# Ledger of designs, part 25: VHH binders against Epimerase family protein SDR39U1 homolog, chloroplastic (GC1)

Target 1, 310 residues: Epimerase family protein SDR39U1 homolog, chloroplastic (GC1), of Arabidopsis thaliana (Mouse-ear cress) (q9sju9)
Amino acid sequence: CSSQKESQMTVSVTGATGFIGRRLVQRLRADNHAIRVLTRSKSKAEQIFPAKDFPGIVIAEESEWKNCVQGSTAVVNLAGLPISTRWSPEIKKEIKGSRIRVTSKVVDLINNSPAEARPTVLVSATAVGYYGTSETGVFDENSPSGKDYLAEVCREWEGTALKANKDVRVALIRIGVVLGKDGGALAMMIPFFQMFAGGPLGSGQQWFSWIHVDDLVNLIYEALTNPSYKGVINGTAPNPVRLGEMCQQLGSVLSRPSWLPVPDFALKALLGEGATVVLEGQKVLPVRAKELGFEFKYKYVKDALRAIMQ
Below, E stands for the ipSAE of ESMFold2; O stands for the ipSAE of OpenDDE; V2 stands for 0.75 times the mean of E and O plus 0.25 times the DockQ between their complexes.

## First folded at step 12 (VHH; framework vhh_6fv0_2)

Design k5 (from k2 with A33Y S105D; at its last look DockQ between E and O 0.01; V2 from the best seeds 0.00; counts 0 for: pae E 18.6 > 2, placed apart)
Fold by OpenDDE, look of step 12:
Structure k5 (fold): chain B 310 residues (1-310), chain A 119 residues (1-119)
Amino acid sequence: as target 1 above (310 residues)
Amino acid sequence: QVQLQESGGGLVQPGGSLRLSCAASGFTFSDYYMYWVRQAPEKGLEWVSTINSGGGETYYEDSVKGRFTVSRDNAKNTLYLQMNSLKPEDAAQYYCARDWFLGEDFDYRGQGTQVTVSS
């Protein structure tokens, strides 16, 4: 296996300070890639990525993004990843707007870069919300978009990314529920489990298309380095589960009873319209990732959870 | 250096009004969306309002819609939040922010100004 010494990349990353972004940056650093963090808050980013630990890292605020994107080998756009917050109509609008704005800016920067300094790859995050919600449907990368708000958001989000120059390879990662330590969905779920004795959220019948954060980062990494990673790629583990099963497994790993369900109204009270993210799901399969030969470290939610809680 | 300084907070009775101001410096104010966020005791940061760069588009949290008005004076590098019909639930530390991205930690906010609503 000739360890093809992966040539050093220069990667600009939006959303670097996020749950997924931090891990990606760590991975990139570990592999000695040049990292350019595209942030709206330099100070925060500097705290997260101190120079002492990340030698050579460039942290740029919006006014400086141009200089970062130009000369980058690739851009990873992780800004605007789904957040489980209380949704209001206005917040929803902001969710959509923020994602589109950042993506548009990134694309514009790419497109406005001289050809010799233009990134060749854009890996842009999106969400499985693209497919809408269904209790019975199974979705893959060829499945049509849903009709709900999230689907609309994802359509526009993806559409914006696809406006990148024709010479730029665009990979759209439709990300499922990301599982990892000290962040993501678990960070939100765990308190509920502690409060409600780890019972299922809602009916428990909704699908939970999950992915371990390490697998997601690896998937993004592969998309950066492998020319075959083009177009839509679902960022989901191969074995989605019902939320009830997820909760059961989580309870098991936490050695806590998981018998007390959290009623829908409680979730709605806490999350507003955002409760739909929890209460409604879709079964999404990573068909493209499989076709591409991507190897998931965590194929089963139990294994993922065990790894996270260790 | 990006600097934001909020002012205008205080103690008001329910139904009262306050006008918050945020003085911005260290960046091209007119190029950025600006945000108001607030943090009540024992609660996390909550988005309150957004105004686009030109001031022509404004967005509000549902709970403040119709009561709060965000505006900006780009010539003065100042962001405003007119708060009318204040409720006890509005009591919080209010922050002006240049960067509010849902899902990310809040960056580039000022020190905040305290709004207290007490009968």
Scores: ipSAE 0.020, ipTM 0.367, lowest interface PAE 6.7, mean pLDDT 87
Fold by ESMFold2, look of step 12:
Structure k5 (fold): chain B 310 residues (1-310), chain A 119 residues (1-119)
Amino acid sequence: as target 1 above (310 residues)
Amino acid sequence: QVQLQESGGGLVQPGGSLRLSCAASGFTFSDYYMYWVRQAPEKGLEWVSTINSGGGETYYEDSVKGRFTVSRDNAKNTLYLQMNSLKPEDAAQYYCARDWFLGEDFDYRGQGTQVTVSS
């Protein structure tokens, strides 16, 4: 039998210039969907999506977002300040605030659109930090939220997205550690392994619930196009590992040892209290995605790492 | 075996103060977020406070904000809860916990310490 073809969409995307967003825009254009980039910097977005290579793409600064959301079929919300920075009181406030402010704006624009021009789908990013951390727990989409700072951020983030009009299908994707060559954790780790200075961060016992960027983009795409994708969906590969195992497999792929651990105190000195993002983790399983029939291309971290490093 | 032991509860008048302690053993205390929870008679468990592994980030239930302060001493493997301006509504058995987000697994929570607030 053949796959069902859906009508062309018009998709507004926040965070389109980032690591995940660039891949999503390319994926949407491969199927001839219209794309409206919602950005804070039109000039940066134009550098990343030049008109000669992306004819028909619309790039809108914040004052223009209303006119883009109105008439869009769907909205994808990926924007948020990175959390892998040194935490100060000001940065910590902005980690939560940036997510809430952008998500609130997107939801308000959706809700204030006339019904005939209102997007029918919102796919909004959230994170596995929702669950808190544990060396022993196993989390799925039915698991309760944790009580730490990042869990609070995720609860407020998700609650804000859920204020979308009841006629709008909302998919919340709790994203794990996204693996790809030109961004995320691997971009920071690979040079150390190349210099024979690679090793696990902290104890290496923390859970590492990862997803290949191509699988995450395909999951977002399925959530846009398939009405069965609604509610909370974990964006993690089916086989999480301990960080020590991930580092060992990265070393194997790079033909480099994983033997020089980075002590907790060094990470705490570099990142302050933000070091918890890398020193602690959670085992998060993609139960909902598997129930929906989603096919992961990269189920094991070694395969994902080999594909990335080719 | 993970062990947590709370202490410092007692009888206090409204407006008074208490400081609770939780002694931890059987795991690397400095690697974990720690939690305070409480249970009043005929009520379920209520989350009170959370502190990250390094001690620099703290969270509080709305009803205790500004009155309670959670802290930890990783060198002594001890968690603390400073409770000021106590109200009758704060009377409860107080527990410290390591893995509260997994559901109610008593293997990761102590015996508790009773806080009583009465005139």
Scores: ipSAE 0.000, ipTM 0.123, lowest interface PAE 18.6, mean pLDDT 82
ESMFold2 (binder alone), look of step 12: mean pLDDT 83; pTM 0.846

Design k6 (at its last look DockQ between E and O 0.05; V2 from the best seeds 0.00; counts 0 for: pae E 12.3 > 2, placed apart)
Fold by ESMFold2, look of step 12:
Structure k6 (fold): chain B 310 residues (1-310), chain A 120 residues (1-120)
Amino acid sequence: as target 1 above (310 residues)
Amino acid sequence: QVQLQESGGGLVQPGGSLRLSCAASGFTFSDYAMYWVRQAPEKGLEWVSTINSGGGETYYEDSVKGRFTVSRDNAKNTLYLQMNSLKPEDAAQYYCARDWFLGEDYFDYRGQGTQVTVSS
């Protein structure tokens, strides 16, 4: 209605228990939106979102997802198997399979909803891996996909999300390396730096296209609420750095050296083919987000790191 | 109660074909996406294929693309998997499932499975 000053959403979220998802749930609650957590494990989700601290939150196991998606204003899809692990043939299949399974389930539930109960917005995660890797290329939302395995995963992931009904606005957010204190890449890196054992992974020449978790969550929020946010949007801060520079800045903020590089062969031994996730990167610019007028709070990695480490 | 019954497995030579069926009851079949999952003797569960509730969208694991075709008949509450050009690595117990989400070791609803054996 025209007289109503605010529009309350009901948002169903997959991957809500993860690093990005927890922050998104908090952001939505701060604006009094209703939240339906779509999870495989209700008991695990209740540990993360206890009713005392999250009154009114709905936590639904997979058998209950249909009734949560019907009547939701919007769906945010963040779920997928982590890629920072050793890649056996079986794990590699699950990296792709988990994303296809969850995303196809979400889309099917949306499309199966009667028109009057169907969510009108799907914000679905994807990744900068879509572009492949390069030390010299510069990518934006108009750039073609890469040719490697993770680019193929992203292509199929995005293609699955795009099967949503024509009446549903789809925003695909190609997420870079998300920075925050209590999760993501920094949660793994900080203890090594604090023990004087920090340093770049491999050569440190790989591009590191990052985004502060607060900016990513605000980008998702804008995609939920602003109809101009449609199609592919890179979720990266406007000033990517080389990984070596990121590590030097992290060391500086922590008052710790960045001097113990992890050699390529050690990462390859630990992660197999999955070492490419950390040894290679891509320079990805948020051209669409800037065109949409999105205001990044953290444009430079040093400012993001200082804010995180306060 | 959700009930799923797989059938159609058997022994075939490499390059052969099989068609698996899954009879479903205890829920509104046409409202749900359906999944095929397989397990080889010393391996964990592996996702094979997904079909959406209406049957118009299908998805496949890389190793079976172009060889397997999932389909469904919502009037008969039946899910199918047509398996062509079978390879020894396709030998496994095959299950249909409704609520498969994440993880190799767990799903809430599956049948007893049907065995596919491939040997030269």
Scores: ipSAE 0.000, ipTM 0.416, lowest interface PAE 12.3, mean pLDDT 85
Fold by OpenDDE, look of step 12:
Structure k6 (fold): chain B 310 residues (1-310), chain A 120 residues (1-120)
Amino acid sequence: as target 1 above (310 residues)
Amino acid sequence: QVQLQESGGGLVQPGGSLRLSCAASGFTFSDYAMYWVRQAPEKGLEWVSTINSGGGETYYEDSVKGRFTVSRDNAKNTLYLQMNSLKPEDAAQYYCARDWFLGEDYFDYRGQGTQVTVSS
């Protein structure tokens, strides 16, 4: 089986300095791909990706994004991934606006690239919030969009990405709750667990459509290299759980009791309207990923958590 | 075109005070939350403060709480940062920014910055 030496890609990445982006860049480096970091803070990015450790990496501020996108094989747009922070009305507005603006900029750069220098694939992040929230519903890539704010954000976000040139393959990754070490959802949850003895957040009945960060990165990577990865692909593990179960498992891994629930009012006090991200969820299945033959390293949340806590 | 221009930086002694200003143009200033960020030598860009569009809500980095005060005048399209009790560790290039990306260290627009130096 002649290991088809995967041709070296040149990949431009927005959101590279984020939790997911860093891991993606590391993966790309490990596989000897050329990396172009699209950042708005070059200095910060340089700290995260020092040239010494990332030989050949290009870090570009906005004024230089054009030159990076042109000639890239692919673009990964991870900027604006949802994070559970305190939402004010203004912040809420920013959630939508910032994501659309960055995505629009990336798309414009792609579209304005000469055909011979135009990326052939755009992998753009979105969120499972697209489906809205439900305690009982099960969602896949064919499910309709929800009616809440997050769903609206995701619709516009995705719609913007889809404005890419017709010759560009667009993969939309609807990302669930990302689990990993030193970041993501766990970084937010752990303080609550420590404060409230590891009890469930809210009712505990809300669905928690999670994915391990490594699986997500692999999914993104596969989308870069596999032409079959087109359209919407849920970035979620195959076995979503109830948040109560997640908390229980987390407690178990941390060897802490998980019996004291965190009251809704406490979450709202801390997170404002963003509490809905924690208090409300949806059961999302990675049907498309399965169809595509994607192999999850972490199929069960317990395994993912164990790996993360080691 | 969105433009932000910072001013008011300078050299101060420890314990001193500065007031930074940011003049905004090219967009409806009152519709946007605004941010102060800073970059110290050999350090990355860090968030300092946020003020919502109406000016009624303010947020601060822990290290500057109680010392810094963000405010805005929407009629003048100006953002302010009152910095009191300045410390050497506050020395940095300070930027006003618009459209901070939640969870990411990205912002949509920023100015050229104004230098704050704290030296005895």
Scores: ipSAE 0.007, ipTM 0.252, lowest interface PAE 11.2, mean pLDDT 86
ESMFold2 (binder alone), look of step 12: mean pLDDT 82; pTM 0.829

## First folded at step 14 (VHH; framework vhh_6fv0_2)

Design r1 (from k3 with E57Y; at its last look DockQ between E and O 0.01; V2 from the best seeds 0.00; counts 0 for: pae E 15.9 > 2, grease 24.6 > 24.2, placed apart)
Fold by ESMFold2, look of step 14:
Structure r1 (fold): chain B 310 residues (1-310), chain A 119 residues (1-119)
Amino acid sequence: as target 1 above (310 residues)
Amino acid sequence: QVQLQESGGGLVQPGGSLRLSCAASGFTFSDYWMYWVRQAPEKGLEWVSTINSGGGYTYYEDSVKGRFTVSRDNAKNTLYLQMNSLKPEDAAQYYCARDWFLGESFDYRGQGTQVTVSS
C-alpha cells in the first residue's frame, strides 16, 4: 500500500452522521482533509459536527449538494447502508427505494459536474447481502450474486453506483456486520447479555461475516487514496464466525452466559419474512483487500470484542 | 414557507385512470427530488414513486411499476402522478413530499388527496 497521507483531498460524504460516517469524518480530519457533509438535515448534522469542534467542515442540505460535489476530489456514498431495524416487506421496499434514490442523486451530481470540477473517485457502500445466504458456501468478490430479495437490492444498488462517469474510479465496498461500541448489531446485543438474557438467534449456525468499524473506515480511506482500490471489495474481516461462536465470545468478554437462544418459530412469528435476515448469513472473505495488501487491525472477533468492551 | 398541495383524487372504477397533481411553493422546486407516498388502512405508509430534480430519472414501487408514471414540470413548480389500470389495492390518501426516508419526518408534505377504487 503506497503512502498517500500528505496529499490533501476534498471529500464529499453522504451518510456522514451515521455510525460509519462519523468515524470516517474523524479519520479524514486526522490527516487534514477537507470534508463536505452531504445531508438531508443540516441542523441534525450540525449537532453531530458542531463548528467549534469541527472547524472547516462544510455541511450541505440537498439543495447545496451540487456545489459541494463540484470541486470535491472524491465522494464517499454511505447513505442507504442497512441500519438495524425491524423489517417488513413494506419497509424493505422503502429501504431499497431510498438507497437507489440517494445513490442515483450522487451519481447524477458527479456526472453533471464539469470535467475540471468532477470528482475522480467514488467509494460507494453496498452489502454482503449481494451473495445471498448459505451455511456451506464461501464467498469472495468473484462469487455470483444470490437470488433472494437482499441480493436483488444489492445488485440494483451497485448498478446505480456504476453509472458514474467512466473517468471516475469506482470502488464498491460490500460491507459485513460492522462492530463498534456506539452502533450496529453489537450495541443492540449488549443489553440482553448484561441482563443474563443473551444467546444466539435460531440455531446459531448462520455465518457472521463481521468487520471492526476501524478496519472498515481504514478500508474506505485506502479506497479513497490508492488508485489500485477499484471495483468490488469485500469489507469483512478475514475470520468470519458462526453466530453461536460470536455470542459465546461476547458473553465471555462481558462475563455473562450465552444460553437463551431464540427459536426459529418465534422469530418467524415476530418478523415474518424478515426472520430470514437474522436466521441466515453468508461466509464472506476479503480476498481483494488481502490481494491489495490491506492490513486488518482486528482479524479475530474476540480481539475486536475485547477492544470494544474495554 | 414550504407548501405542497395535492389534487386530482376521486372515485374511479377498477381499470380506470387518474392524474394527480402537486403544486409546490415556498422553495426552489427544481433543486429537489420529489416523492409520492400513500397511506391505506390495510397498510402503513408506503412509498410509491420518486423523480430526480431534473426529471430524467424515475423510480417506482414494484406493485405500481408499469401502471404509474411520475413526472414534473419545473417551470410550473408542479409534480404529477399518472395512475393507470387502477386496482382496489391502490385506494389510499396520496401525498407528495419533498422529504422521504424510512423513519423520517413528513415535515414537507401536503394534505393529501383521496383515491377511491370501487368495484
Scores: ipSAE 0.000, ipTM 0.182, lowest interface PAE 15.9, mean pLDDT 82
Fold by OpenDDE, look of step 14:
Structure r1 (fold): chain B 310 residues (1-310), chain A 119 residues (1-119)
Amino acid sequence: as target 1 above (310 residues)
Amino acid sequence: QVQLQESGGGLVQPGGSLRLSCAASGFTFSDYWMYWVRQAPEKGLEWVSTINSGGGYTYYEDSVKGRFTVSRDNAKNTLYLQMNSLKPEDAAQYYCARDWFLGESFDYRGQGTQVTVSS
């Protein structure tokens, strides 16, 4: 198996300072790729990615993004407000606006780049919220979009990314609930779990389409390097579970009981309209990833949780 | 339509045993956590036990631990509660529930079955 020395890429990354982004940047660094961080706050990004630990890293504020995108081999677009925050009308507006705005900016920069300096790949994040919520439905990359707010956000978000130049390969990663250490969904769930004796959040019957952060990063990485990764790809593990099952497994790993559900009103009190993200879900399968031969390190939530809690 | 029907209640002496059953229909039983709850006279609804969808995880209220056993047969769409060493304080209307909300509300529950413990 001739280790085809993967040619060094220059990758521009929005949302690099986020939970997923940090891990992606670490992966890129580990594989000796050139990294260009597209950020709104250079100072913050510099704290997260100090030059001493990331030699050669370029950190650019919005006014400098043009210079970063031009000459990049690929762009990864992970920017957006965390969805796992308390939703107010203002925040809700910002959730949609921020994602569309940043994606639009990235696409414009790509499209306005000279052909010889134009990135050839755009990996753009989206969410499984595209499919809407359902207690019984099963969704894949061919499933229609939902009718709720998150579905709308995802449609516009994806639509914006797809405006990239025809010569640019676009991969849309519809990301499920990301599990990892010191961030993601668990950062929110664990406190609730501890507070309410480890019971399910809500009824526990909602589907929980999860993915381990390492698998997600690997999926993104494959999308950067593999020309077959085009179009919509669900970023979810192959074995989604009910939230109750998730909590049961989490309880097992933490050696805590997991029988007492967190009341919906408590979640709504804390998360506002954002509680729907927790209280409602959808069963999403990574059909495209499987077709592409992607290998998940964590196929089962129990294994993922064990790895995270070690 | 989601339906839950409890059975197996009755009069028993202290120290006796009963086995409750709950027949479920109108939904995919094997996909859901199930709950036993009870309501004694002049008391609110009390959580008794829960079992996960696959039956591999069970939990009990402290007062019934070691005496009660929850189980399920997904092939028969049936939930069970084996109650041993019954005490007078166990006397209550027992309900099967699909969605339990901390003793205040149920999305779905049966009509219940009465358990009386009397010497």
Scores: ipSAE 0.000, ipTM 0.230, lowest interface PAE 14.0, mean pLDDT 87
ESMFold2 (binder alone), look of step 14: mean pLDDT 83; pTM 0.850

Design r2 (from k3 with W100Y F101W; at its last look DockQ between E and O 0.02; V2 from the best seeds 0.00; counts 0 for: pae E 13.7 > 2, placed apart)
Fold by OpenDDE, look of step 14:
Structure r2 (fold): chain B 310 residues (1-310), chain A 119 residues (1-119)
Amino acid sequence: as target 1 above (310 residues)
Amino acid sequence: QVQLQESGGGLVQPGGSLRLSCAASGFTFSDYWMYWVRQAPEKGLEWVSTINSGGGETYYEDSVKGRFTVSRDNAKNTLYLQMNSLKPEDAAQYYCARDYWLGESFDYRGQGTQVTVSS
């Protein structure tokens, strides 16, 4: 297998300072790609990505995004308010708007780039919320969209990304619940698990379509480099579990002999309306990723959790 | 700026009652879940009660169930905690908090009000 020296890419990244984005940037750096961070706060981004550790990194505020996107090989769009955060009414209102605005801006920059300087790939994040919630349904990339708010957000979000120039390959990654160290859903859940010793986390029958952050980053990376990665690709591990099982496994990993599920109100209190993301899940399968031959490092939630807690 | 100010604490005998109040400002009060938390001497911060934005859902720590009642007046931007049948174990600094629990802290909480239960 001739190690085709993957040609150095220039990758512009929105949402680089986020939980997923940081790891992606690290991966890109490790593989010696040129990185252009598209941020709203240069100062914040510079703290996260200091030049000494990321030589050659370009950090650009909104006024400078044009210059970054133009000439990039690819764009990764991860920007937007995290879904796995507390949903106040204000935040909920901004969820849709922020994602659409940023995606629209990115697409416009791509489309307005001269053909010779236009990125050839757009990897744009979306969410499994596209499918709506169900306790019994099984969803894949061909499944219809749901009817709830998050499904609406995802439809518009994806629709915006798909307005990219016809010559640009667009990969839409519908991301599940991301598991990782010091961030994502676990960072919010673990404190509650440690505090509460009783009650089910909801019914426990809700589906939990998870993915380890490393697998997600690898999936995004493959989408950047592999022309076969086009269209919708679920960013979920191959073995979704019920929420009750997830909690059981988490308890086991945390070595608490008297593990009892966190009361449902705790998550509601924590996440507000966003609690539905956890409490009202859907079973999503990564059919497309499998077809593409993607190899998951963490196929089972127990293994993922163990790795995260080490 | 988010501000929370607790009041209503004091000294009561076992079996007595107190009503705590929390005045909120600097944010849309009606949009947020609110919390009562307490910290007893030599103990960590613990949650006591929570109430949803509209006031229709309330939750309590097991030790205070049946004795404490959380309520809110969104028109007055005020959170309340009615504490009945107080026990010595209830003695603590009580805090009003807006945001979710993060380990041993909340993002926003007041200065607290002292509740002492002594015969």
Scores: ipSAE 0.000, ipTM 0.269, lowest interface PAE 10.9, mean pLDDT 87
Fold by ESMFold2, look of step 14:
Structure r2 (fold): chain B 310 residues (1-310), chain A 119 residues (1-119)
Amino acid sequence: as target 1 above (310 residues)
Amino acid sequence: QVQLQESGGGLVQPGGSLRLSCAASGFTFSDYWMYWVRQAPEKGLEWVSTINSGGGETYYEDSVKGRFTVSRDNAKNTLYLQMNSLKPEDAAQYYCARDYWLGESFDYRGQGTQVTVSS
């Protein structure tokens, strides 16, 4: 062809071995971008990305992160300790600490890069927990932060990412509940529905602001490639539902009932303080993504679930 | 062979001070972020402090902020933790570490040094 092809990016990714990260790596490879996996465990990452199946991928343990970030076009930061576990005092500290430590290291490596080798884009994960929880409120990117622990975590997480050099475009994606076949909330819920033991968690009245993993990955990709994607962007589908409706739709797709609610005392016994992650929610709308013209493939949870369960 | 050797622990009265050291060898110390972690009896590992490779950025767990100071000397391959205003809750085995994640691939730490705080 006579036209110049889109330039290849070199993208350094933390959290690449996780549910979202693996799908992002696939998406970047589809367009022949170079990928540098920034990991704390090279051996674990090599099992997920074996060289035989992923020729040309770079897997870097912590000592090698500096040399990978320098010379990368962009960085995607997805790393953090999962929050859907029992919150011992130690794990609670690590939910915040892991996010701050990894994000501050990424920012430090970007800022200490010489200008000619510095990445020009940082796409950094955050979460809808920024807004706190509410059964009645509706949140968009202009809404103030909540007052609870997870809102505090998100504020510090975002504040750390924003310390990136002013010449670096920063996109903060406040991610909702990610739906996909091989991870996230559905991986935990499907076995109970298959055993005819599915049902809503707690009251089922909590808001469930979700996004299909393919839409989230495409949103991240747009943030990497389109300079209009900067600042805060909610990573949620445009039609949030109550958790009860989510469970009913999942049961319908699996041909299983949604009749055995999990009482709040059982969740509190399992998760302690962390039960709030599943017992409470927030209605979060993707106003900025719509303003940017982002096209959601899955706008309604029923369609997302059918596609996932095909 | 990566080696980390902690020292400087001991018995101290409440309100006292200790300075821990960690001698590093077998790797390029100045390329790594370094961590202090601790383990009290019958408890899991707790992150205490982090310092970046150049020493210009430091991070602390909330309960030790203002009392503990992490530092490093890259010419001597040594990591330090100055602990002031010690409380009984600070009593633990203290470890320096090159890589740290809770309950995950924690690749390198030393043998530890015991800090005891008692009347």
Scores: ipSAE 0.000, ipTM 0.319, lowest interface PAE 13.7, mean pLDDT 84
ESMFold2 (binder alone), look of step 14: mean pLDDT 82; pTM 0.830

